# Ledger of designs, part 39: VH-VL binders against Cytochrome c oxidase assembly factor 8 (COA8)

Target 1, 167 residues: Cytochrome c oxidase assembly factor 8 (COA8), of Homo sapiens (Human) (q96il0)
Amino acid sequence: APERGAERRDTAPSGVSRFCPPRKSCHDWIGPPDKYSNLRPVHFYIPENESPLEQKLRKLRQETQEWNQQFWANQNLTFSKEKEEFIHSRLKTKGLGLRTESGQKATLNAEEMADFYKEFLSKNFQKHMYYNRDWYKRNFAITFFMGKVALERIWNKLKQKQKKRSN
Below, E stands for the ipSAE of ESMFold2; O stands for the ipSAE of OpenDDE; V2 stands for 0.75 times the mean of E and O plus 0.25 times the DockQ between their complexes.

## First folded at step 1 (VH-VL)

Design p38 (framework fv_pabinafusp; at its last look DockQ between E and O 0.21; V2 from the best seeds 0.00; counts 0 for: pae E 10.6 > 2, placed apart)
Fold by ESMFold2-Fast, scan of step 1:
Structure p38 (fold): chain C 167 residues (1-167), chain A 122 residues (1-122), chain B 112 residues (1-112)
Amino acid sequence: as target 1 above (167 residues)
Amino acid sequence: EVQLVQSGAEVKKPGESLKISCKGSGYTFTSYWLGWVRQMPGKGLEWMGDIDPSDSYTTYSEKFKVQVTISADKSISTAYLQWSSLKASDTAMYYCARLDEYYFGSDYFDSWGQGTLVTVSS
Amino acid sequence: DIVMTQTPLSLSVTPGQPASISCRSSQSLLYSTGYNYLHWYLQKPGQSPQLLIYLGSNRASGVPDRFSGSGSGTDFTLKISRVEAEDVGVYYCMQALQTPYTFGQGTKVEIK
C-alpha cells in the first residue's frame, strides 16, 4: 500500500533504491516519496542536442537532488534510530513491553516524546544550519544557470530567425 | 535466484497447534516484506497478512487477525505462520510470497513459495 | 474492503486466438503517485501463482510480450494476443492500494 510505506519509519540501513521512472518518458518524471528521505525524486529528461550549458544545469540539478536526498535519508534514519532507542529506554524504565497486545509497536504519548524532539533538534542545530547554507548556495547557482540557459535559448532563436530571413 | 521454500504438508486434528515455515534465499531477507496467502480447496486467493522481517512488524487482514500469528526470524531468513487451535475450516493451501517495493508501497508479489497443504480433519 | 470482480469466470480459446479478461474494483486504484495499484497473476494447474503484470500495465520479468495490461481507476483489462497451450490456468487480479489486499474471484482459461 502506498500509505503504509509512507508512514513507516524503518531502522534498516539505506539500501538499494527501487525507484525507476516510467520507460519512454519525454519529460521530467516525479516519483513517489523515497522510503528514507520522504522526498519525491525527479528524473530529468535529456533532450536531443543538449547544449553544454543545458548539460551543466541538468547535472547541477541532479547533483543537488542527490545531495538533498542523501541528507534527508541520513537525517531520517538517524531520527528513527534515536527515536526507537529513546522509546525502548523509556518503556524499559516503566517496565512496559515493546509491543501492544495487537502486535504493533508500543509508543509514548506526545508529551513524553516532547523531550526527545527537543533534544534531537538541539543536537542537530548546527547540522541544520549548514544544510540551509548549502541549500541556499545550490539554489542560487541553479537560478543563475537557469538564467544563462534562458538567455542562450533566446539568442539561438534570434539567430535562427535571422538566418531564415536572410535566406 | 530468489527462492522461497516452505515446510511440508501437514495433517492435523481440530484443536491442535501448528507452525509452518517459509525460508528465503538468494536475496537480502530483511529488505522485503513477506506475505501469506490462503487458497481453500477449489477456491481463489485470500491475503492473510504480511511481515517486515527487519523488525517483525506485522499487518493482518481483519478476518485472520484472531486466527493466526505471523512471525519471522531474520537470523535464519525464515518467516512463520502459526495457529494456536486449528479448525476444519483452516484446511487449505498456504503460500508465502515476497512483496516487491519497486515503487514505494507497490506491494506486488514477485516470488512465491511452493505452498504448504494443511488438512484439518477429525 | 475493496471488492474485485472479474469477468468472465471462464473462457475456452482456440490456440492462436486472442483472449481478454476484465477486472473491476469497487473504488479507484489510482493513487497520487500516478499509478494504479492493480496486479495480475497466473496460477497454472498444480503450481503456485506467478506474477504477470504489475501496476496496471508493466510486464513482469520473463513474461512474453503477448501479455498486456491496460486500464485505470476502476476498470482493468488483461489481454493475451495469441493464446498458447502454456497459458492455461486461472488468472487473478489483485489490488494493493489498501489493506486488506484483495483478489478477484479468478478467470479460468482453457484450450478448446
Scores: ipSAE 0.050, ipTM 0.541, lowest interface PAE 6.3, mean pLDDT 80
Fold by ESMFold2, look of step 4:
Structure p38 (fold): chain C 167 residues (1-167), chain A 122 residues (1-122), chain B 112 residues (1-112)
Amino acid sequence: as target 1 above (167 residues)
Amino acid sequence: EVQLVQSGAEVKKPGESLKISCKGSGYTFTSYWLGWVRQMPGKGLEWMGDIDPSDSYTTYSEKFKVQVTISADKSISTAYLQWSSLKASDTAMYYCARLDEYYFGSDYFDSWGQGTLVTVSS
Amino acid sequence: DIVMTQTPLSLSVTPGQPASISCRSSQSLLYSTGYNYLHWYLQKPGQSPQLLIYLGSNRASGVPDRFSGSGSGTDFTLKISRVEAEDVGVYYCMQALQTPYTFGQGTKVEIK
C-alpha cells in the first residue's frame, strides 16, 4: 500500500516525508488522531492539473478513509455503550445500587469485566470479519487504480517526447 | 539525490577538438532528457540543445547545430558536448542540466551540473 | 525564435523590502492545454542556476513561500515578498514552448 500517495512529479527531495500545510503542500499529509476513531486522517493533495483517472483514485482513497474512520468511531461508541449497559445489568442482578455508599460510581471487578470483554468480542466477530473482507476489497481497488495512474503517467511522458521531436 | 558531475576546466587553442562530459547519478538516466546551456563571460544563459539518452535523439539550437555535437552513453549514464574545431568565441562556462516534465513538454531544468569552464586562447 | 525580455536588468533592494521582476515574451507562451510554458531560475554568485518557478506559478521543491510567479500569455512576473541576503543573484525567465528554448537577459538583484 502506498504511504503518502502519488506525486505529480517523478522526483522528490531528501525531505519528502516532512509535513506540509494543505495550501502549501505538494504531498498528502497526515493529521493528529481523530477523537472518536483514534485513526490519523490523511489529507489528500489535489494537484492543479489532476487527470480524471487521478481524481478517481483520490476519491476512492478518500471514500475508503471515510469508511474506515466511521467504522472505528462507531465501534468505539458501541463498545462504551455496551460496557455501561453490562455493568448496570450485572449490578441490578446482584441487587446492588449504581453508586457505593461513598457516592462513587459502582463498578465490577476485573474477573467480572472479563465476561463482558469475551462477550463483546464474540458478538462482534462477524462484523470484524466483514470489515476485514471489505478492507481487502477496497485496498485491491486502490492498488488497481494506482497501477492505471502509473501507466497513464508513463504514456503522457512518451507523448511529450513525441511533441518535442515534432518541433 | 540527483547529481550531474561535469568534467574539469579546459584550456585550449583555436582549432583544437574538445569533448566534455556530464555524468548523471541518483536517478534513471534514460528517463530524462539532458540539455547543455552556455554562459559567456559576464553574460546570460543560452540553450544549446538536448538529448534523450534512451535513444540518443538530439535537438539543437540552430545557432550551435554546426558547431557542436551532443551525444550520450547510457551504459555509463554520461552525456557529452563536443567540438571538432574550437574558436576563441567558444570561451564560456558550459552547464549540463536535466529536463523534467510536469506536463506535455514543460521542459524545465530541475538539476544542474557544476559547470565546465572552457577557455580558448591563442 | 521567441524573444524573452526582462525588466529591470538590475535591482538594488533594502533587506525586507519586496522586489518584482517582469518577463515579456514575443509571442504567447500559453499552450492549448491551459499551461504557460514559462520558468524562472536563480543563479546565486559563483553557483549554477537553480529552478525557482515552473509553468508560470508553481514553486519548485524547497523554494521559500516569499517567491511567487504570476502572469499569462506574454506577460509574467516574479515577486519576492521580502528580499533576504540569500536572494542575491541573477534571475532568469525561460520559455519552453518551442525550440530553441530561450532565456531572458537576466535581472541582477543586490542588497543595498
Scores: ipSAE 0.000, ipTM 0.498, lowest interface PAE 10.6, mean pLDDT 82
Fold by OpenDDE, second read of step 2:
Structure p38 (fold): chain C 167 residues (1-167), chain A 122 residues (1-122), chain B 112 residues (1-112)
Amino acid sequence: as target 1 above (167 residues)
Amino acid sequence: EVQLVQSGAEVKKPGESLKISCKGSGYTFTSYWLGWVRQMPGKGLEWMGDIDPSDSYTTYSEKFKVQVTISADKSISTAYLQWSSLKASDTAMYYCARLDEYYFGSDYFDSWGQGTLVTVSS
Amino acid sequence: DIVMTQTPLSLSVTPGQPASISCRSSQSLLYSTGYNYLHWYLQKPGQSPQLLIYLGSNRASGVPDRFSGSGSGTDFTLKISRVEAEDVGVYYCMQALQTPYTFGQGTKVEIK
């Protein structure tokens, strides 16, 4: 029985954005769009005196970004593969070659491609619903921690002012 | 990068008014206090006062409280030190510096401007 | 006002040798949080002051490991394990326990 070669699932390489912000930056940096996800990565600034709450917020933002990058990288890869398979299948059904007489890659018309987009969206609908749900949950959590960090900063400023007034 | 850029050197006469500036960049201007420090020629450092740019809350050394006014314009990320009437004794280098704090209310100057030399001579 | 007293006021050091600067406060700088509200600055010739040590013993960003701060209460020490040519300048301690913030007189460090 021939050993079925395990199809190496080409996991989209976790595209570590080669964008390195300047070491002395006191701001978050936005990188160029990632080649796989088409999302612009954010390099989060790490304060020298980062509070535990600020650290939690930064980690949550980073994890959410990584999750989002991975999702879209995989989705774009899947889309590209399925699109190519669809084109090849339809051309074959029509008795057409993969190349035109001019040697260009044969393409389908806009109407035929509309069927592909409809089918792809239908097939991936549930996946997109779960993505949206998780996206909202993560962003809600981020917003909540942003609020907590803001309150912590206000409280620290009030303590500073109180200390200066008591002297 | 955090930068504090001060206005240029000033040469004034006694009795004239002066306002020098300190522009912050590379950070959220309203999140940090700014202080002013005087250094007379060949002398040490003297804290003059601080400002919270978020609400313009100010603190002064008693030595400087009547002599100078500290202010800020958060819209342009700029703090000011002002004299209504300069004296020859006001001849000094003036530094603006950003105050950082730990959560326990300790203040230290983590970033400094390049200084503004003020010369008051008759 | 809290009076800060530095000793010595001048120090001439051979490159590669250690240096030590003392700073004494007229009252304890130890706050209820357990931190000492003492900071160290270096002003190099013709430059603005720069932060070296904050809260008695914490080295600021970019400050070499040859610099160390120690002490508690009223007595503090800045140590340089091996003095380099770039360490020339005036060192200041500062208290930030209460306003007005006060500096020491400064210690001028020179190379022999």
Scores: ipSAE 0.272, ipTM 0.718, lowest interface PAE 2.0, mean pLDDT 88
ESMFold2 (binder alone), look of step 4: mean pLDDT 92; pTM 0.949
OpenDDE, look of step 4: ipSAE 0.228; ipTM 0.700

Design p39 (framework fv_pabinafusp)
Fold by ESMFold2-Fast, scan of step 1:
Structure p39 (fold): chain C 167 residues (1-167), chain A 122 residues (1-122), chain B 112 residues (1-112)
Amino acid sequence: as target 1 above (167 residues)
Amino acid sequence: EVQLVQSGAEVKKPGESLKISCKGSGYTFTSYWLGWVRQMPGKGLEWMGDIDPSDSYTTYSEKFKVQVTISADKSISTAYLQWSSLKASDTAMYYCATEYDLSGEYYPFDYWGQGTLVTVSS
Amino acid sequence: DIVMTQTPLSLSVTPGQPASISCRSSQSLLYSTGYNYLHWYLQKPGQSPQLLIYLGSNRASGVPDRFSGSGSGTDFTLKISRVEAEDVGVYYCMQALQTPYTFGQGTKVEIK
């Protein structure tokens, strides 16, 4: 049998989110959390008779998912990188090593870390404001197209019922 | 300080078995994956495979899957690369290297061992 | 397997002058996270490789700011703004998007 290509856990960035949906699945499937964004990807089921409107909705949802994952992966990596740099800098100032005698990572207390969290949140305030604005816009657009798709499906059912009745 | 110390150079004949080692120190051994990279004389780098020392989960390049076995003993912070039957074409420098994975950061092959030269000749 | 191609294969640079190395992948290395899983390594003569740049453009710890990485998808560039004697060696790009991880053939940088 062919291998799926999701061979690695934490050290293969695409491994976790590349899991195939179950063979018999005929609806959307939610994958495990992405290592960097911590968001669970949705693998969209594509119907054989997908309408142009349904395709637009699906692509909008996929595009929004990619945008959202990119944003949070960047934020999480930036946060982790700056946090480690802050910890390294403070430990160096204290004359302490980056590792304990047992080889474990040395840490700072909660009061010391509070300075970092305050600076990080302040520095990223504008970025998060723009994210929230765009997130709202994207969700409005998705809701709007969901409404259009629902209306299309209702009309198609009504047309099918009328045609069936006349025979 | 993170260090990877590899076993010394080996001179072998075709058909002989060999097991080389890579010992980690200065970090929590089970918190980093260890990969193996081959460099044939005067050539570039080839990834062979890697191991998660916490549960001994391994991955291999298809080219090397039949040729070598990767293992680790977390009780002594040591990873291994072994051949059941060496070939002249296995003559190369072999490196071990960590994948850094602390606090969600990912640095593929951040820390490298000094290399183990394996020479196979009749 | 994803194939990595580097150009040039060798480069001779006068100290203090800039240098540029290109790396092309047979497939896009941009993932849904928004990051390119392309990394740069330097192997100095007689030494083990060392990480220079990770995820396309991030400098590894201790790497001087004269080194920078750029690019996205299939085309990547490593730049050294002012080459110094200690920068001599073979530079490799590597993709870590898919196993097997694959390296470029290497670019040898020498001082004139």
Scores: ipSAE 0.000, ipTM 0.455, lowest interface PAE 13.5, mean pLDDT 79

Design p4 (from p1 with heavy chain E100D Y101L D102Y S103Y S104D G105S Y106E L107G; framework fv_pabinafusp)
Fold by ESMFold2-Fast, scan of step 1:
Structure p4 (fold): chain C 167 residues (1-167), chain A 121 residues (1-121), chain B 112 residues (1-112)
Amino acid sequence: as target 1 above (167 residues)
Amino acid sequence: EVQLVQSGAEVKKPGESLKISCKGSGYSFTSYWLGWVRQMPGKGLEWMGDIYPGDSDTTYSEKFKVQVTISADKSISTAYLQWSSLKASDTAMYYCARHDLYYDSEGFDYWGQGTLVTVSS
Amino acid sequence: DIVMTQTPLSLSVTPGQPASISCRSSQSLLHSSGKTYLHWYLQKPGQSPQLLIYEVSNRFSGVPDRFSGSGSGTDFTLKISRVEAEDVGVYYCMQSIQLPLTFGQGTKVEIK
């Protein structure tokens, strides 16, 4: 069945895409968009003198990236699966197969697809609202810790300046 | 009517490349998936992957993703299984089999006769 | 991966007597559509596997009515009402609800 077919094809990695940062890198590296999530993964650089606060921020960003990648990979798979099921259902009703004689995917017109998009958005409205809520919560936390790290760095520079002046 | 004919037995050395074939006849070659199944000597069946010849869409088992390449030439109704560098552990019988499991729930309905691949020094 | 476990691994049967093979899956093979994606194959000595039964209980074209499949969820059975000499071989169950497609270990059926 189309639904089962989509499920069997949609064994997608939920983590970040495989990518390799440049041979030498002293900064975070941004990779190409993930095949499943369409999001760019980030390889986080770990400095030798990373403070506990900097480590907490980095881990929070890494965890948020993984969560975000999983959400969109799963959402894109659900969309593709339900889209194929919808197309198959409508084409079978018209006596048409899922693929053309050349093996290309059979298509529906824009008016027929509009029903699918409306239903999909309606069905997933609550899921997307919870995603947006959690996304904002995570970004607020990241921004908060970025602020703390910035203050720590300012304090350390100020303390170095004070010590230089006193000695 | 429906028939899958595979290429003959192969004897190879480790490190050599190999490409074996499976030719379909008696049906619309571009309308069905063609899967590859490995059977090591004295062992059971392992699904390796499959291809839809109409658009060359492929699916691989994670275990075989790096080891082999599956391809097809729809102009001659033939699918291929290829190794860039064979290992002794690739010694097995390789079957091709037709299916439509992604759209219909019928299993592997027609099978080729198998290609025995022996890799030894 | 879904693990398929067959019992027994080997079975010796007198001609004309019934035989029964069990197949258990590590998770349910029932799909939300109501279909159960469990199939049975027979591999005769020196031959390719052949489809016997698809979706638990449907006989493939040309398969004798002495073969029957049953079961639900995670527990499935293949029965041969009267075993004949040509039924000798290794029987495999396979699930197709999830990738990768996985087969049972096989049950060897021999004549006494």
Scores: ipSAE 0.000, ipTM 0.453, lowest interface PAE 18.9, mean pLDDT 80

Design p40 (from p33 with heavy chain D99R Y100D E101Y E102L L103E G104Y Y105G Y106S; framework fv_pabinafusp)
Fold by ESMFold2-Fast, scan of step 1:
Structure p40 (fold): chain C 167 residues (1-167), chain A 120 residues (1-120), chain B 112 residues (1-112)
Amino acid sequence: as target 1 above (167 residues)
Amino acid sequence: EVQLVQSGAEVKKPGESLKISCKGSGYTFTSYWLGWVRQMPGKGLEWMGDIDPSDSYTTYSEKFKVQVTISADKSISTAYLQWSSLKASDTAMYYCARRDYLEYGSFDYWGQGTLVTVSS
Amino acid sequence: DIVMTQTPLSLSVTPGQPASISCRSSQSLLYSTGYNYLHWYLQKPGQSPQLLIYLGSNRASGVPDRFSGSGSGTDFTLKISRVEAEDVGVYYCMQALQTPYTFGQGTKVEIK
């Protein structure tokens, strides 16, 4: 019986919003987009008679989701911080303050921001390459175990049928 | 620019219902929690609760849990604070504030405040 | 509930002089993450509160470098290296380690 959420959900040390599926769920549930990663988490239903193989698959999917959430949360945070630092640096170089006369944040035009985007992508090229490689590797492993679980379920159904007939 | 605009001042009598609003603009409304903070006349700040507009999940201070309802309508980027039956002790300035995107629990932008006066 | 206590309650400062405000929590705000879940806010007269410092020592966007936060666990300090007229107001510390989030009683900073 899953619980909806803890009182400290919003200040979780993981930096990710903690959201639990509604109570009495009998299937996997897809949550709202995470604030940092912008990805929708999947909360997995745990059947009472979960096999070791089913548990292994579920844990692999949960671990892959956590890895994916953490990667994009960190990437988005890094992007936002470096963007602000870039803007501040460029405004200082131009002899301009961080704020306009009205108190609003000073901004750069699209042409100037293009330099930041190019540098950010270049700087993170290796990181994104490793992410894609690991993403495919994890998806392959999940697909493989999904196949094994499917075969186990077919075998168990046949086993139950035989057992029932022998009665 | 990020902006939180709250509804205007209210003058009510004890026992009346009230719903005040806080409209966000200049950011993705569903990506940030919105909190409500009370300030009694001449006193300090009290956190009442937070809402995640993406799914309307709420967290309340136990002190306020039975007194108020926090809600949000993400289609119009607006959060609400509601009383079913006001008391004179509800007289205060009510602020809405955007909770930071790092989940540290800090409030990075604040509305201008809604003054609620409850008197017989 | 975690109780936050600020000292002094009121402070009069000559412009250009430094100011220091202390905030104490009834329990440690340092978590296993290595972060102290303590934030500082300024409420100028007739205005809404504004964020100054988050997680003990990090300056919020647009906050001048004359503001600094320090401390860990249960004892925190907000320092203003050179107080300006625009810094007048009530300063609040807030803990966000656990709900309910709680504020200190506030420190009023005035010009001499």
Scores: ipSAE 0.000, ipTM 0.459, lowest interface PAE 19.9, mean pLDDT 81

Design p41 (framework fv_pabinafusp)
Fold by ESMFold2-Fast, scan of step 1:
Structure p41 (fold): chain C 167 residues (1-167), chain A 124 residues (1-124), chain B 112 residues (1-112)
Amino acid sequence: as target 1 above (167 residues)
Amino acid sequence: EVQLVQSGAEVKKPGESLKISCKGSGYTFTSYWLGWVRQMPGKGLEWMGDIDPSDSYTTYSEKFKVQVTISADKSISTAYLQWSSLKASDTAMYYCARHSEYDYFTGDYYFDYWGQGTLVTVSS
Amino acid sequence: DIVMTQTPLSLSVTPGQPASISCRSSQSLLYSTGYNYLHWYLQKPGQSPQLLIYLGSNRASGVPDRFSGSGSGTDFTLKISRVEAEDVGVYYCMQALQTPYTFGQGTKVEIK
């Protein structure tokens, strides 16, 4: 039987597929979808003269990405596990094996699966609401820091322009 | 309020069968896993196993897998721990405890509410 | 299995004085998420265990702020800043990183 502790390890953020952007790239790069979360990871470019504020924004975005990846990897794994268990349970009730005579995985019809989907959505309703709350909270923070970075860049451009006038 | 109410104390002889219960109230029974924890007289806590009441899926500590059966009846919000043949070494206090909601952000499993315990005494 | 070891096994504290309990694990409980999967429970005499601290340092709802948890990896500490009479009982740490979930042997706290 699957162990809850083992499931946590399988969905570790470091378990996400990594990709390598071209050498000397000065832009963010987007990778292929992760096997478990189905989300594409982003490799963030780090400029040589990154300000403390820019670093804070980048780290917040990286942390949010890892949080989001872990959530959906866990959710998709839980869905798949519970779906297989539901199918297995129903097939046992009917006296059927896990495989068809042709060797394919035995499945339930759409009407039978409707009960599973309804229960899964209901059971996970609070988790999804909590996820949405934290998602909005994180995006608000990111947007706020993006604004601060934008203001910093405008101010730096103004200072640069003023220095050019002085010489 | 969340509450777990366990069945009363039992006095049994070796070889007898027993089934004790844990009834949940004040929350959605099928939304939380329930665990069973044993405490032998004067000793510490041992986790025995867990059950998901929504589909009766169980997990066991290897030590207890052959000794007990964990089950649940979601229609009456009750989980069970049962022995087919009791031994004197089964004498202990048995607690049911509710797992915290699985938090996908932190992945934390801890016991947030506990039943009052069922004392099982097995002696000749 | 992960083995949890508590020290001391018992301690007597004068009311109002601090108390400290240590818990050590045979393997690191720090996961790649950045969290330590270590929880603390209190069992008062004749009562069921109750949750005090989860994930190393977070106080459970209704737990007084005089209780605090700290540590990382394999070494954890539960501190009570000012022990009250109602704090007597046996304290247990528990690891939830992997099954089987395992508890320390317990630390009995009593008043002098």
Scores: ipSAE 0.000, ipTM 0.467, lowest interface PAE 16.3, mean pLDDT 80

Design p42 (framework fv_pabinafusp)
Fold by ESMFold2-Fast, scan of step 1:
Formats: C-alpha cells, structure tokens, sequence
Structure p42 (fold): chain C 167 residues (1-167), chain A 121 residues (1-121), chain B 112 residues (1-112)
C-alpha cells in the first residue's frame, strides 16, 4: 500500500526503511518505464528533518518530472496516432487492405516511412525547440538549488566539526 | 539466486497447534517483507498478512488477524505462520512470498514452493 | 475492501492464437504516484504462482514479450499475443493499493 510506505518510513529504524529500494540503501527510487512516455519515474526519498531548501529542490524535481512525463506521453501518443493515420492513408492509396491475407498488420517500406518521419519532425520542430528551452531552464534551476543544498550540507558539517573540536 | 524454502506438508487434527516456516536465502533477509498467501483446495489466492523481518512489524488481513500469528527470526532468515488451534477450514496450501516494495510498489516477486496443511476431522 | 473481478473465468485457446483476460477493480488503483497498483500472476498446474506483470504494464524479469498488460484506474487487461502450451494455468490479478491486498477469482487458460 503506498500510504503504508509513507507512514512506515516515519517509524523505521534510522538507516533502514522498509519502503526504500529493496537493494542498496534508502535513497531515491527509480521506477519502470511509463507505458506512454517511456521514461523511468523517480520516487523521491524524503529524509527526516528535510530543510526548506531541500524540500524546494525536491518539489522542483518532482514538478519537472511530471512536466517531462506529460510532454513525452503526449508526444508519443501523437506520434503513434499520426503514424497509423499515415500508414492507413498510404495503404488505401495503393488499394491495399489494412491487414495482410495472413492477418498481420500491413506495413510500409523504409523509404515510405522516411516521408512520415520528415513530416513529423518538421511539423513538431517548434514544439521541440520550446521543450528544449524549458528543459534547460528547469535543469538550470535544479542544478542551482542542488548547489545551494550541497553548500548547506557542507556548512552544517563544518559547523559540526568546529563544535567537536572546541569540546 | 533468491530462494524461499518452506517446511513440509502437515496432517493435523482439529484443535492442534501448528507452526510452519519459510526460510529465505540468496538475498538480505531483513531488507524485504515476507507475505503469506492461502489457497484453499480448488480455490483462488487470499492474502493473509506480511512481516518486516528487520523489526517483526506485522500487517494482517482482518479475516486472519485472530486466526494466525506471523513472526520471523532474522538470525536464521526464517518467517513463521502459526495457529494456536486448527480448524478443518484451515485445510489449504500456504505460500510465503518475498514482497518487493521499492518506495511503495509492493508486489510479490519470489514465491516459496508452498506448504500443504490438511486438518482432518 | 477492494473487490477484484476477472472475466472470463475460463478460456480454451488454440495454440498460436491470442488470449485476453480482463480485470476490474471496485475502485481506482491509480495513486498520486502515477502508478496503478495492479499486478498479474500465473499459477501453472502443481506450481507456485509466479509474477508476470507488475504496476499494470511492466513485464517481470524472464517473462516472454508475448505477455503484455494494459489499462488504468479500474479496467485492466492481460494479453497473450500467441498462446503456447507452457502458458496453461490460472491467471490472477492482484491489487496492492491498500490492505488487505486482494486477488481476482482467477482465469483458467487451457489448450484446445
């Protein structure tokens, strides 16, 4: 149960969580490829005493993942739909049925499919350019906050070492 | 290779106590939950409950909560299913299964061979 | 408790022909994680159940690509593109969204 995982995580012994990846240790968990986007989602581990900065970074990564998943799911769906329409149209133009006599799905040769790929890429060029720009903006923001989190952790460790030395 | 080896078949009378076992090998026993699934003769699968061997935390189906006790001994990588007093209706095949739960997925990846429990009147 | 209903309860298939099994849940199995907590198992005669598909559509390790899972929310389908003799057995869907985890009644697949 997913909610049992969240609840149990709070009460688990330090360093051992039942809902961390079964191999290795407690950390971000990588899932199977989504059927539509073909991207592997990440389920983010939420540490005890997550700082506001760490939470902001995690939420940015989660939001970016959702955006990315949605973009590619929609793009792959559009590609599949238009590819089927193209194939059906070309087969109809040739006077061929959608299925071979053996019941297999009728296909086009590589040269004919190249026409479709050229058209699809051309039609979606601007959409992909906007995607790439947004992707870079999002990754820049994530990298920036990752740097801030890293500096926070270094500062905290240095502060701990100074405290230990003064003892 | 991950293996779950269950104890042998049992033939009991109503009212008797019983404890069957499931020994894990080929993986870190304390890193995965172990579930118990019942299959009555000619019937489908029923989830009974599961246990986290690292601290013996258990979860039960309400139907089985009063009927059985699930436990584990992490020092010998073994989980147990126990009845204080068997009934004829407990006649079934009992499976243990290793539960994959990478951040809340929870599916049974590996299964034991099963322990047939027969309770005759 | 979440109720899982499979149809059909039995299938007789000629070798090499496709087979489809449906599984319906009494409530949505899609969680905020984006996953459908629905898994498929096969129990061959005299054997323990084995995992076929997890989280709706992901093939387990060692499972042939002739097996595929689809669906979301409350309606799920397991498809076998070309049934082989070793595919005989009882197929079960299982929800793992909430405890108690529940299985469908099972679908018996036989060869004609």
Amino acid sequence: as target 1 above (167 residues)
Amino acid sequence: EVQLVQSGAEVKKPGESLKISCKGSGYTFTSYWLGWVRQMPGKGLEWMGDIDPSDSYTTYSEKFKVQVTISADKSISTAYLQWSSLKASDTAMYYCAKLEYGDSWEYFQHWGQGTLVTVSS
Amino acid sequence: DIVMTQTPLSLSVTPGQPASISCRSSQSLLYSTGYNYLHWYLQKPGQSPQLLIYLGSNRASGVPDRFSGSGSGTDFTLKISRVEAEDVGVYYCMQALQTPYTFGQGTKVEIK
Scores: ipSAE 0.015, ipTM 0.487, lowest interface PAE 6.8, mean pLDDT 81

